# Designs tried in a protein design chat: VHH binders against Pleckstrin homology-like domain family B member 1 (PHLDB1). Part 1

Scores and structures below are computed, not measured.

Target 1, 115 residues: Pleckstrin homology-like domain family B member 1 (PHLDB1), of Homo sapiens (Human) (q86uu1r1256to1370)
Amino acid sequence: SKVCRGYLVKMGGKIKSWKKRWFVFDRLKRTLSYYVDKHETKLKGVIYFQAIEEVYYDHLRSAAKKRFFRFTMVTESPNPALTFCVKTHDRLYYMVAPSAEAMRIWMDVIVTGAE
Structure headers, positions and changes below count from the first letter of each chain, unless a header shows other numbers; Kabat numbers aren't used for antibody chains.
F, E and O are the ipSAE of ESMFold2-Fast, ESMFold2 and OpenDDE, as the mean of both directions, binder to target and target to binder. V2 is 0.75 times the mean of E and O plus 0.25 times the DockQ between their complexes.
[cut] stands for letters that were removed.
Atom coordinates printed by the task and the answers are left out, and those that the model quotes come from them; centres of patches stay.

## First folded at step 7 (VHH; from g57 with Y33W)

Design i03
Fold by OpenDDE, look of step 7:
Structure i03 (fold): chain B 115 residues (1-115), chain A 127 residues (1-127)
Amino acid sequence: as target 1 above (115 residues)
Amino acid sequence: EVQLVESGGGLVQPGGSLRLSCAASGFTFDDYWMSWVRQAPGKGLEWIGRIYSGGSTSYNPSLKSLVTISRDNSKNTLYLQMNSLRAEDTATYYCARDVKFVRTDSSGKTTYYMDVWGQGTTVTVSS
């Protein structure tokens, strides 16, 4: 598919909290964008395919670890079983899908897009 | 225990087909990307193709026209269909569980880490 849309819960970059965002995979634009909501009016971030270095299921439950860094708290994933990772040069994205099926689909489009 | 077990190998005549199965156990099969890899006698490993957890597939360009990879999640089974076999297709065929995609360089080269392998099933193509 050329475009895939849906909600994912991602861990914040600066503030390590989990936020629900509307993701848009666009194979033609070679971008994975995320917005505040499905209306796509407020862009929060863009992941370029060429920037993606790694994609994997968080089978090691790395997102479940709690850490404190200054004023930032890293909390465990709301659903470790549905958590997958996208690593770019600048950032490691932890993402939680709403279902196992959704996780599989998102991982597929992301990894195949990154190839 | 995590395990992969290939089956379906044997003697095949040139022009024939192979249908291999890989039975998975000990893990949530549905969540994992799976690959087929083969090794001919005296040769290195050759990646055949992959099926992703969402059902999409990727194939070795040199084999794409002859290969179909599928999966039955209800049976925790991975399949390889390969047609129009030649003598050079003689090899031990392995299924493997993929766990991580890695872009290895800026040129776009990619690597998939395979952490679990079957024991392999041998296919011999001969008259």
Scores: ipSAE 0.820, ipTM 0.914, lowest interface PAE 0.4, mean pLDDT 92
Fold by ESMFold2, look of step 8:
Structure i03 (fold): chain B 115 residues (1-115), chain A 127 residues (1-127)
Amino acid sequence: as target 1 above (115 residues)
Amino acid sequence: EVQLVESGGGLVQPGGSLRLSCAASGFTFDDYWMSWVRQAPGKGLEWIGRIYSGGSTSYNPSLKSLVTISRDNSKNTLYLQMNSLRAEDTATYYCARDVKFVRTDSSGKTTYYMDVWGQGTTVTVSS
């Protein structure tokens, strides 16, 4: 019944660059879909609620007994402070919200949809 | 006890192919992302790629045409298929268990963490 729509910037799957996509959260269909733009004529992907494992804001993980090393992505986020992650069974999505309030809203709706 | 054991290394001729295996035990293999990493003699670690629980993969762009990562969750085994091997592919190859989380810091840099490593298997490409 409730639907949330808006632009988010996400890292592409095949081509690793930041792309603006129109996201549609649909609680009735139980999907988070994204389109080329707000006209919703060209679907680019669908994330089913059941596939969502986590939604989180990235943070440093510290474990003194573990061995770690790092790799750098080719393109940095256009706004790291507003970047959040949606982890699914198959893929990790990186998304950039237009504001802190928008980020909170999107993270909240996605988490509650995945419950 | 959490363990990863690589096998399948050895001497191969240039242009040859090789499949490495990684046997996992002591944890729920299906729940974890897995990576392959290599270290050439005298060089630092180089990440090869990652495979997700559902079988999707992400590769180091410089290696994507030469390698294929797969997994068999029923056998708790991770695989690395390497083709068209070159002398520069001589290295010790490690499988590693990824933590379930990755970090993207405030600058947009994404860091991957691997908490359990195998002992490695050595691949030598030489005529």
Scores: ipSAE 0.000, ipTM 0.157, lowest interface PAE 14.8, mean pLDDT 78

## First folded at step 8 (VHH; from i03 with V99I T104N D105P S107T)

Design j02
Fold by ESMFold2, look of step 8:
Order: C-alpha cells, then structure tokens, then sequence
Structure j02 (fold): chain B 115 residues (1-115), chain A 127 residues (1-127)
C-alpha cells in the first residue's frame, strides 16, 4: 500500500482538544499529512517519515489521567482501546482510529513507512 | 487473561528444521504486531523478528536467511520456521506481543518493547 487515507481523531497541537482530521499517508512522498477534511484543500500539518521516532499502542493512558501533574492534565481519549501514538522529536501525537480494523492498518503503514 | 503459549520445541540434529507455534488467547490477536525472541543458555535475549498485523515481516539481519515468521489470524497462532539449524541455535524461544516501535534517530537502529511474553519452548540442536 503506497497511499492510505482516512479520518483519525487526534489531540490538537495548540488547543488541547480532540479534533477529527483527514490523514493521508504517502509512501512515495514519505509523508503523513493531515487536512481539515477529505477534500484535502486545507492542510493542517505534515509528519515526515524520517521524523517519526516511535509508534505504539496507548494502553497505559488511564494511569496518567489519575495523577495531578506539574503541567496541564492530559484530556482522556474518547476511545482508549483505539488510541495509538506517533512520536517525533518535538511532539507526541495521540490518534484515535474509528475501528480496530482501521487502527491496525494505520499502525502498520505508519511503522513500515518509518522503518 | 492475556497469554501466549509456545510449542514445538525439542531435540534436533544439526542441519535439521523445526517449526515453532505460539497460541494466543485473551486479546484480539489480529490487532497486534508479534515477535519471536530467543535466549541461548547463559546468554542475553536475541530478537529474531517481527510480523505486522497485515503479515509483512522485519528480521534480525543475522538470522534473516535461516528463519521465516508467519501468522494465521484465523487460528490466533504465530509461527517460526527454522532451517539449517546449528548448535548455536540451541535456546529457549519466546513469542511476545510487540507494542512499540522505537528508532534511534542518530544511528537508525531499532529497539523493541514487548508487554506479554510466553513461557518459552526449548530447542536443542545436538548430535
């Protein structure tokens, strides 16, 4: 699979809320881009494959929300079982897939692209 | 209860072949990457390879010519096929649920994180 497209819900960068974004994985361009919606007219961000340092399942998230932190508390995922993480040097992306099937596809394409 | 159970280990002559199985239960097997890891007596852990949810694989370069990892999602089973076995392949072989890809940005080397391990199955290669 050279291209994978679909909606994922992600934690926002500046405003810490869960936002629905249209993601486009492109193996030839070596990018994971996301847009406001499926029309792909307004780009919101780009994750370059070479910037991806970690991809993992976020099964430990529930423990973090029960603690008071010196920093802003992390907003609970709308669906922790379908949440996975992509870490770059300067940012941790939390992403929620619409289904288990979508989650495994996205995790597979992202990690094989980064590898 | 999440568990992994390896089977198929035993005594094999040098040059022989062996197929190991790993039965998964208590979780949705299809959704997870899986790895094989081995530990020779008195040695550290050695990663063999990983299979992704869709069936593509990544191998330890030192072992890639000798092993094949496969999965049958309908049977919740992970397999390791080993050929041309040598005495140095004597080890306990573990299957593990693989949950985290990490790449060192400076060296490009990958590290692994596995949260559920089987009890292991022992392979002995000797005359």
Amino acid sequence: as target 1 above (115 residues)
Amino acid sequence: EVQLVESGGGLVQPGGSLRLSCAASGFTFDDYWMSWVRQAPGKGLEWIGRIYSGGSTSYNPSLKSLVTISRDNSKNTLYLQMNSLRAEDTATYYCARDIKFVRNPSTGKTTYYMDVWGQGTTVTVSS
Scores: ipSAE 0.390, ipTM 0.720, lowest interface PAE 1.9, mean pLDDT 85
Fold by OpenDDE, look of step 9:
Order: sequence, then structure tokens, then C-alpha cells
Structure j02 (fold): chain B 115 residues (1-115), chain A 127 residues (1-127)
Amino acid sequence: as target 1 above (115 residues)
Amino acid sequence: EVQLVESGGGLVQPGGSLRLSCAASGFTFDDYWMSWVRQAPGKGLEWIGRIYSGGSTSYNPSLKSLVTISRDNSKNTLYLQMNSLRAEDTATYYCARDIKFVRNPSTGKTTYYMDVWGQGTTVTVSS
């Protein structure tokens, strides 16, 4: 598939809150972009395939544990079983899929795109 | 208990075909990427190929023409079809569960971490 679209819930970088974003995987552009909504009018971020270093299930449920980092609280994942991680050089993305099937699809396209 | 059990190994003549099976239990098989790996006598481990959760596959380029990986999620089973077998294909074949993708940003080398392995099934190709 050249393009994959759908909603994921991701944890914020600075503010450790979970927000629903519209993700667009584009194999040709070699990007994973996310927007405020499905109309794709407001871009919030871009992950370049070349920047991806790791992709894995949150087996250790690191996002499920409430902890404090400096003065910021990291809140637990709304669904640990559907949480996966994408690590770049400068950021670790925690993402929650709406279903097990969706998680499988997104993880597959991301890793195959990053290869 | 998380477990993988390979079967289907045996003695086969050169040019023959063989289908190996890997039965998974103790975890949600559908969610995981699965790999086949082999080890020939006196040699190191060699990655054969991988099947992703959605059924797409990736193969070792040196073996791509000779192998096909598939899965039946309804049976929690992974398969390895091998054709045109040669003496150098003699090895113990393992199935493994992949849990993490890693790419080295400097070299571009990719690695998958495997946390569960079967006991292996032995394939001997001999005339």
C-alpha cells in the first residue's frame, strides 16, 4: 500500500497528554504525518522514515505507568494492549491504535516503510 | 506458557520439497511478526525470512526463490515451504517471534529482536 490513513492516539512530546490525531503514511514521500483531523488542513508533525530507529510493542507497558519526569507527569496509556512505540533520534512516540487489527496494520506499514 | 513448536523436518532428496510447520501457543499469534531461521552444522544462524501480521513477507535475498512463508492465524500456525532443496539446505530450522525492529542510523542496518524460539526441526538433504 502506498498510502495508509487513520486515527491514532499519540502522547504529546512536551505535554505528556494523549491526543487523537489523523495519521497519513506515505510510502512515496517516505513520511508519517499527523494532522488535527481527517481533513488534513492542519499539520501537527512529520516523522521521516529515515529518522525511525525503532518500532516495537509496548510490552513493558512503559506508557501504562504513571511517573514523573522532572516537573511533568507521564500519564498511562488509554489502552496499553494497543500501544506501540516509534523511536526517532530525538523523540519516542507512544501511539495507541483503535483496534488490534489497526495496530497490526500500522506497525506493519511503518516497519516495512522504514526498512 | 508461551511456546513455539516446529515440525515437518526429515530426510529429503536433492531437488525435493518440504513444508515445515510452527505451532504457536500461549500468546496472541495474530499480533506478531514471525521469522524462520536456520543453522547448518558448524555454521552460524541464518535468517530465512519473515511474515508480518498482515501477511506481507520479507526474505533473505539468497533464499527468496526457494522459500515461501505463510501463516494461518485461525490455526496459530506458521509455515515454511521449501522447494528445490540442496545439500547446503541441510540444517536445523527454527521459528521465532519478532518483537522489535531496530535500524542503525549510521549504517542503515536493520535488526529484528526475537524473544521466543522453538526447539527446531532438522532437515537433511541427501541422495
Scores: ipSAE 0.838, ipTM 0.918, lowest interface PAE 0.4, mean pLDDT 93

## First folded at step 12 (VHH; from l05 with G54Y)

Design m04
Fold by OpenDDE, fold request of step 16:
Structure m04 (fold): chain B 115 residues (1-115), chain A 127 residues (1-127)
Amino acid sequence: as target 1 above (115 residues)
Amino acid sequence: EVQLVESGGGLVQPGGSLRLSCAASGFTFDLYWMSWVRQAPGKGLEWIGRIYSYGSTSYNPSLKSLVTISRDNSKNTLYLQMNSLRAEDTATYYCARDIKFVRNPSTGKTTYYMDVWGQGTTVTVSS
């Protein structure tokens, strides 16, 4: 898919609270943008594909998690099972999908966009 | 217990086809990217390809024309279809769960980390 839209719950960068944001993946623009809501009038941030360094599942509870996942959440995720991470050069994004299907879609488009 | 179990390997003649299966258990299969990897005798691991959670695929360019990866989430099963097999395709084939993508910011090199592996299934291509 060239464009993907939907809500994700994202942990704040400065204030470690979880906020629902409207995300827009654009493969052609090579951006992952997020807005206050689906009207896309108030831009809150942009993640450029070239800035993405890591994409990973955050709900893993194996020994591998301790080795591969260097970052831990400051606050507990509202849904650990549907939590994933996107790391850029200057920030680690914690994101929670509203469903398993949504998580599959977002993980796929983000990682394939970052490749 | 998280587990992957490959099956379908065996002896096949050159030019033949083979479909390998990988049965997953102990985790939510449909959430994860899955890869096939092989190791020929005396050689290192070679990545074959990957299928993402929602069905898109990525292949090793060297093998793309000869392989197809698919998945049936309802059966928690990963598949590798191989056609036009050659002697050089003789190897142990592994399925693996991908858990992390990393891109080196300086070189641009990408790496996927795999945390769960099957025991492997052996494919021998010989006349």
Scores: ipSAE 0.874, ipTM 0.936, lowest interface PAE 0.4, mean pLDDT 93
Fold by ESMFold2, fold request of step 16:
Structure m04 (fold): chain B 115 residues (1-115), chain A 127 residues (1-127)
Amino acid sequence: as target 1 above (115 residues)
Amino acid sequence: EVQLVESGGGLVQPGGSLRLSCAASGFTFDLYWMSWVRQAPGKGLEWIGRIYSYGSTSYNPSLKSLVTISRDNSKNTLYLQMNSLRAEDTATYYCARDIKFVRNPSTGKTTYYMDVWGQGTTVTVSS
């Protein structure tokens, strides 16, 4: 289809924690946008198809670690089997689908949009 | 253990047809993009095409009229249907799992990286 909407979990840009975002893939606008929630009133970011340089399957492990005094905090994917990556010039996005069915859809639409 | 096993190769007459199979195991097959690749004797690898998780396809333009890729996710099986075969289609045919799409930002050239390959099945087209 031309539009795909749904929640994905992504690693935050500023604060390195996993955040639920409402993603909107739009083949006509050629954008992958994400919002705070499904009401689409607070845009958090836009990924243009032409900016996408890589899309890949990954059993995502912690991309960043914070050491709190004598403890190591590991920021690993909440579901490594359903984790994939989208790389642009400016950022590497780590994304987690809520199910295998969702991952099949998102991987297919994102990569065919980027091609 | 991730494994791909091709089958269905053999001798076929020019103008004939052949269907190859690729049995997948050790991973969630329907999650992944999959490709067919071939290698003729004395030649390099030639990408044939790719099938996405829900069954849409992309083909090497030079082979598009000769081939059809399909998948049966309930059987963890990838297929390559080849028609109107010629002697130049004599090759070893491999299935492979695609894991990464890359576009070169300077040239726009796209590539896919494949991490698991089958052992191959040999097709000989000869009269």
Scores: ipSAE 0.692, ipTM 0.861, lowest interface PAE 0.8, mean pLDDT 87
Fold by OpenDDE, fold request of step 16:
Formats: sequence, structure tokens, C-alpha cells
Structure m04 (fold): chain B 115 residues (1-115), chain A 127 residues (1-127)
Amino acid sequence: as target 1 above (115 residues)
Amino acid sequence: EVQLVESGGGLVQPGGSLRLSCAASGFTFDLYWMSWVRQAPGKGLEWIGRIYSYGSTSYNPSLKSLVTISRDNSKNTLYLQMNSLRAEDTATYYCARDIKFVRNPSTGKTTYYMDVWGQGTTVTVSS
């Protein structure tokens, strides 16, 4: 579909905590936006499709340690099995889907949007 | 423990049809993008197509064969339907698990990384 909406748990950029955010995929706008909640009144960030460099599953053994700039951090995902990553030039977006079905949908729309 | 096993290959006549299967085990099949790749004798690997987790597909536009990729997540099985087969479609066909998409920011070139491969099943198209 042209638009996909739903909650994902996203790891913070500066503060490496996991927060539930409302995501909106818009194929026409070529954006993946996330808000505080489903009312979409408070925008927290936008990922432009053209900025996406990588999309990958992040539940492999090597995913336990994450590198940020010159630092390596051990991250604990709320659900490693449903964790995936969207990489831009400036940032790694680690996200956890609420279900396997949700993960399938989000991974598909994001990667096909980025192609 | 993680495994892909292709089946359904064999000898077919030109113009014939064939459906290949790929049985997945040892991992959560329905989460992953899956690809079909083939290798003709004396040639390199050729990507055939991909099916994403929720069923959308992408195909190599240069293929002369009419192909359809599908999946049955309830059976952990990937399929490749091939119609109107030609001699040039003779190859070993592999299924593979895709785990990473990469787009080169300078060139725009896209690459998928595959970490699990089957042993392959051979298709021979000959009169």
C-alpha cells in the first residue's frame, strides 16, 4: 500500500533507550516518519527514502554489540527476534516490531521504498 | 540447523514448465526475504528474483523465462514456477535467504546479501 502506519519500538539516538513510537510510511512522500503516538500531532523524526543506505535483520549474534561513531555499546533489544535496522548516512535506526507479521510488513515496505 | 533444501529439478523439453520448491528449516522463515538464483554451466550466478516477507516480488527483467516466485509460510516453503522453458534455462537453481539490503549512496546501486543457500537443484532443458 501507499501508506503504512503502526507502532514500533525504536532505540534513541543520544539516549540509548527503547521508546514506542508511531511510524508512518508514505510511499508518495517518500518518507518514514515517527510520532509520539497515533494522533500524529508531535513529530519526532523523518527518514527520507533517499537517505536510507541499509535495511537488515538485526537478530543475529553479531547484533549484540553496536558501534556508534568510535564507541561500541552492548544493546538489549526488548525482542531481538523482531529487531531490524534502517541505516542512514548519519544514524542507525534500530526498531522492534510488535509482532512477526508487523515486522514482515515494515521490512517489506521500507526496503521496497528505499529501492 | 539453519537449512534450505531445493527440489523439483529434472529434465524437461523446450516449452515445458517446471515448479521448484525450497524447504526452509531452522529459522523463522516467514520473516525473511527469499531469493532464487541460478548458475548455468560455465557461467556465473544470475539472480532470478526475490519474494519479500509479505508476498511482494521482484524479478530480473533480463530473464527470458517466464517465472513466478511464491511462498507458503505455513509450510516454510519457497516456490519458483517456470514456464516456456528454453535450453538457455539449463542451470542449477538455488534458493537463498536475504538478510541485508544495501544501496550505495554515490552510485545508487543496490545489493542484497544472502547468508544461507541451498544445495541447489538442477534443471536441464533439452529436446
Scores: ipSAE 0.876, ipTM 0.936, lowest interface PAE 0.4, mean pLDDT 93
Fold by ESMFold2, fold request of step 16:
Structure m04 (fold): chain B 115 residues (1-115), chain A 127 residues (1-127)
Amino acid sequence: as target 1 above (115 residues)
Amino acid sequence: EVQLVESGGGLVQPGGSLRLSCAASGFTFDLYWMSWVRQAPGKGLEWIGRIYSYGSTSYNPSLKSLVTISRDNSKNTLYLQMNSLRAEDTATYYCARDIKFVRNPSTGKTTYYMDVWGQGTTVTVSS
């Protein structure tokens, strides 16, 4: 498909906590953007396809480890089995799909966009 | 335990067809991209193609017209259909689970890492 929309949970960049974001994959614009919610009025970030260096299953369960950030407990992924990663030069994004079906879709569209 | 088991290899005549199967167990098969890879005697590994979780495919351009990859997620099974076989298609054929896409930022070259491999099934194309 040209466009894929949906909620994913991701680890925040500045504040290291799991955040629900509305993701928009757009094959024509060649972007993976995310917003506060489905109304798409507050853009939180953009990942350009050409910036994507890696897309992978969190097979080592890296997101399942508890971590501390600024004296706040950063909990493990809400669902380690449905966690995947997108890496750019500047950042590693941990993303959690709400279901196995969603994970199949997002992994497929993101990797085929990055190729 | 995570396991991939290929089957369906054997001796075939040039011009013939063969379907290979790969039975997966010990993991959630439908979540993963899957690949077929082959190795001809005395040669390196050659990637044949990949099937994504929803069934779209990507092929090695040199083999595109000769092969078809499919999957049956309800049976945890991956397939490789090969047609118009030639002597150069003689090889051991492996199925593998893809876990990571990587693009080299300097060259743009892409690769996939595969963490689980089957033992292989041998196809010999000879008169």
Scores: ipSAE 0.695, ipTM 0.856, lowest interface PAE 0.8, mean pLDDT 88
Fold by ESMFold2, fold request of step 16:
Structure m04 (fold): chain B 115 residues (1-115), chain A 127 residues (1-127)
Amino acid sequence: as target 1 above (115 residues)
Amino acid sequence: EVQLVESGGGLVQPGGSLRLSCAASGFTFDLYWMSWVRQAPGKGLEWIGRIYSYGSTSYNPSLKSLVTISRDNSKNTLYLQMNSLRAEDTATYYCARDIKFVRNPSTGKTTYYMDVWGQGTTVTVSS
């Protein structure tokens, strides 16, 4: 599809907690953007397709363990089985889908956009 | 244990058709992108195409007119339909599990890491 919208839970950038964000994949703009909520009034971030270096299912369950990042305790994913990763040059995004079906859709959409 | 097993290879005449199967076990098949790859005798690997979790496909442009990839997630099975076969299509055909999309930082080229491969099934096209 040209556009895919929906909630995913992601690990935050500065504040390392799990945050529900409204994601918008746009094949024409070549962006994966995320907003505070579905009203799309406050943009929180943009991932450009060309910046995506890796996309994969979190096989090692790295998001399932407590860990420290830059002196901050980072809590485990609220659902490790539904967590996938998007890596850019500067960040590793952990994204949690609401279902296995949603995860498959988002992973398909993101990789076909990034290709 | 993660396993992929190809079948359906054999001898076919030029112009013929053949459908290969790849039986998957030991993992959640629906979660993974899957590829077919072939290797002609004495040559390198040639990627044929990929199928995504919901059934969209990407093909090697050189082979697009000859092949159709499909999957049946309820049967954990990947298929390769080949038509109008030629002697140059003689090869061992492998299915592989694509586990990670990767962009090469040096070239900008995108590819997929394929972590599990089947043993291959051999297709021979001759009179």
Scores: ipSAE 0.658, ipTM 0.825, lowest interface PAE 0.9, mean pLDDT 88
Fold by OpenDDE, look of step 12:
Structure m04 (fold): chain B 115 residues (1-115), chain A 127 residues (1-127)
Amino acid sequence: as target 1 above (115 residues)
Amino acid sequence: EVQLVESGGGLVQPGGSLRLSCAASGFTFDLYWMSWVRQAPGKGLEWIGRIYSYGSTSYNPSLKSLVTISRDNSKNTLYLQMNSLRAEDTATYYCARDIKFVRNPSTGKTTYYMDVWGQGTTVTVSS
């Protein structure tokens, strides 16, 4: 599909907390954007396809781990089994899908978009 | 235990068809990208194709017309349909679980990392 929309829980960049965000995958714009909610009025960030360097399953690595980055504690994923990562040049995004079906869809569109 | 087991290999005549199966166990099969890879005698590994979690596929351009990859998540099984087989298709065929996509930002080259492999099933194409 050209566009995919839905909620994902992502870990914050500065504040290492998990927040629910509305994601919009747009194949034509070659962007993965996320907003505060489904109304798409408050843009929180944009991931450009060309910036994506890695996509992988996190539940095999660190999803169940608590760790410290600098002076900030990073809590474990709310659902390790449905956690995946998108890495750009600038940032590593931790994402949690609301369901197995959602995870399948999001990982597929993101990786195929990045190819 | 995470495991992949290939089956369906054997002797087939040129021009024949064959369907290979890969049975997965020990992990949530329907979440993972899966690939088929083959190795001909005396040659290196050759990627055949991949099926993503929701069923879309990607193929080696050199083999696309001859192969179809599918999956049945209810049976935790991956399939490789091969048609119009040739002598050069003689190889051991492996299924593998993909866990990571990497794109080189400088070259644009993409690489998938596979962490689980089956034991392989051998296909021999001969008259």
Scores: ipSAE 0.860, ipTM 0.925, lowest interface PAE 0.4, mean pLDDT 93

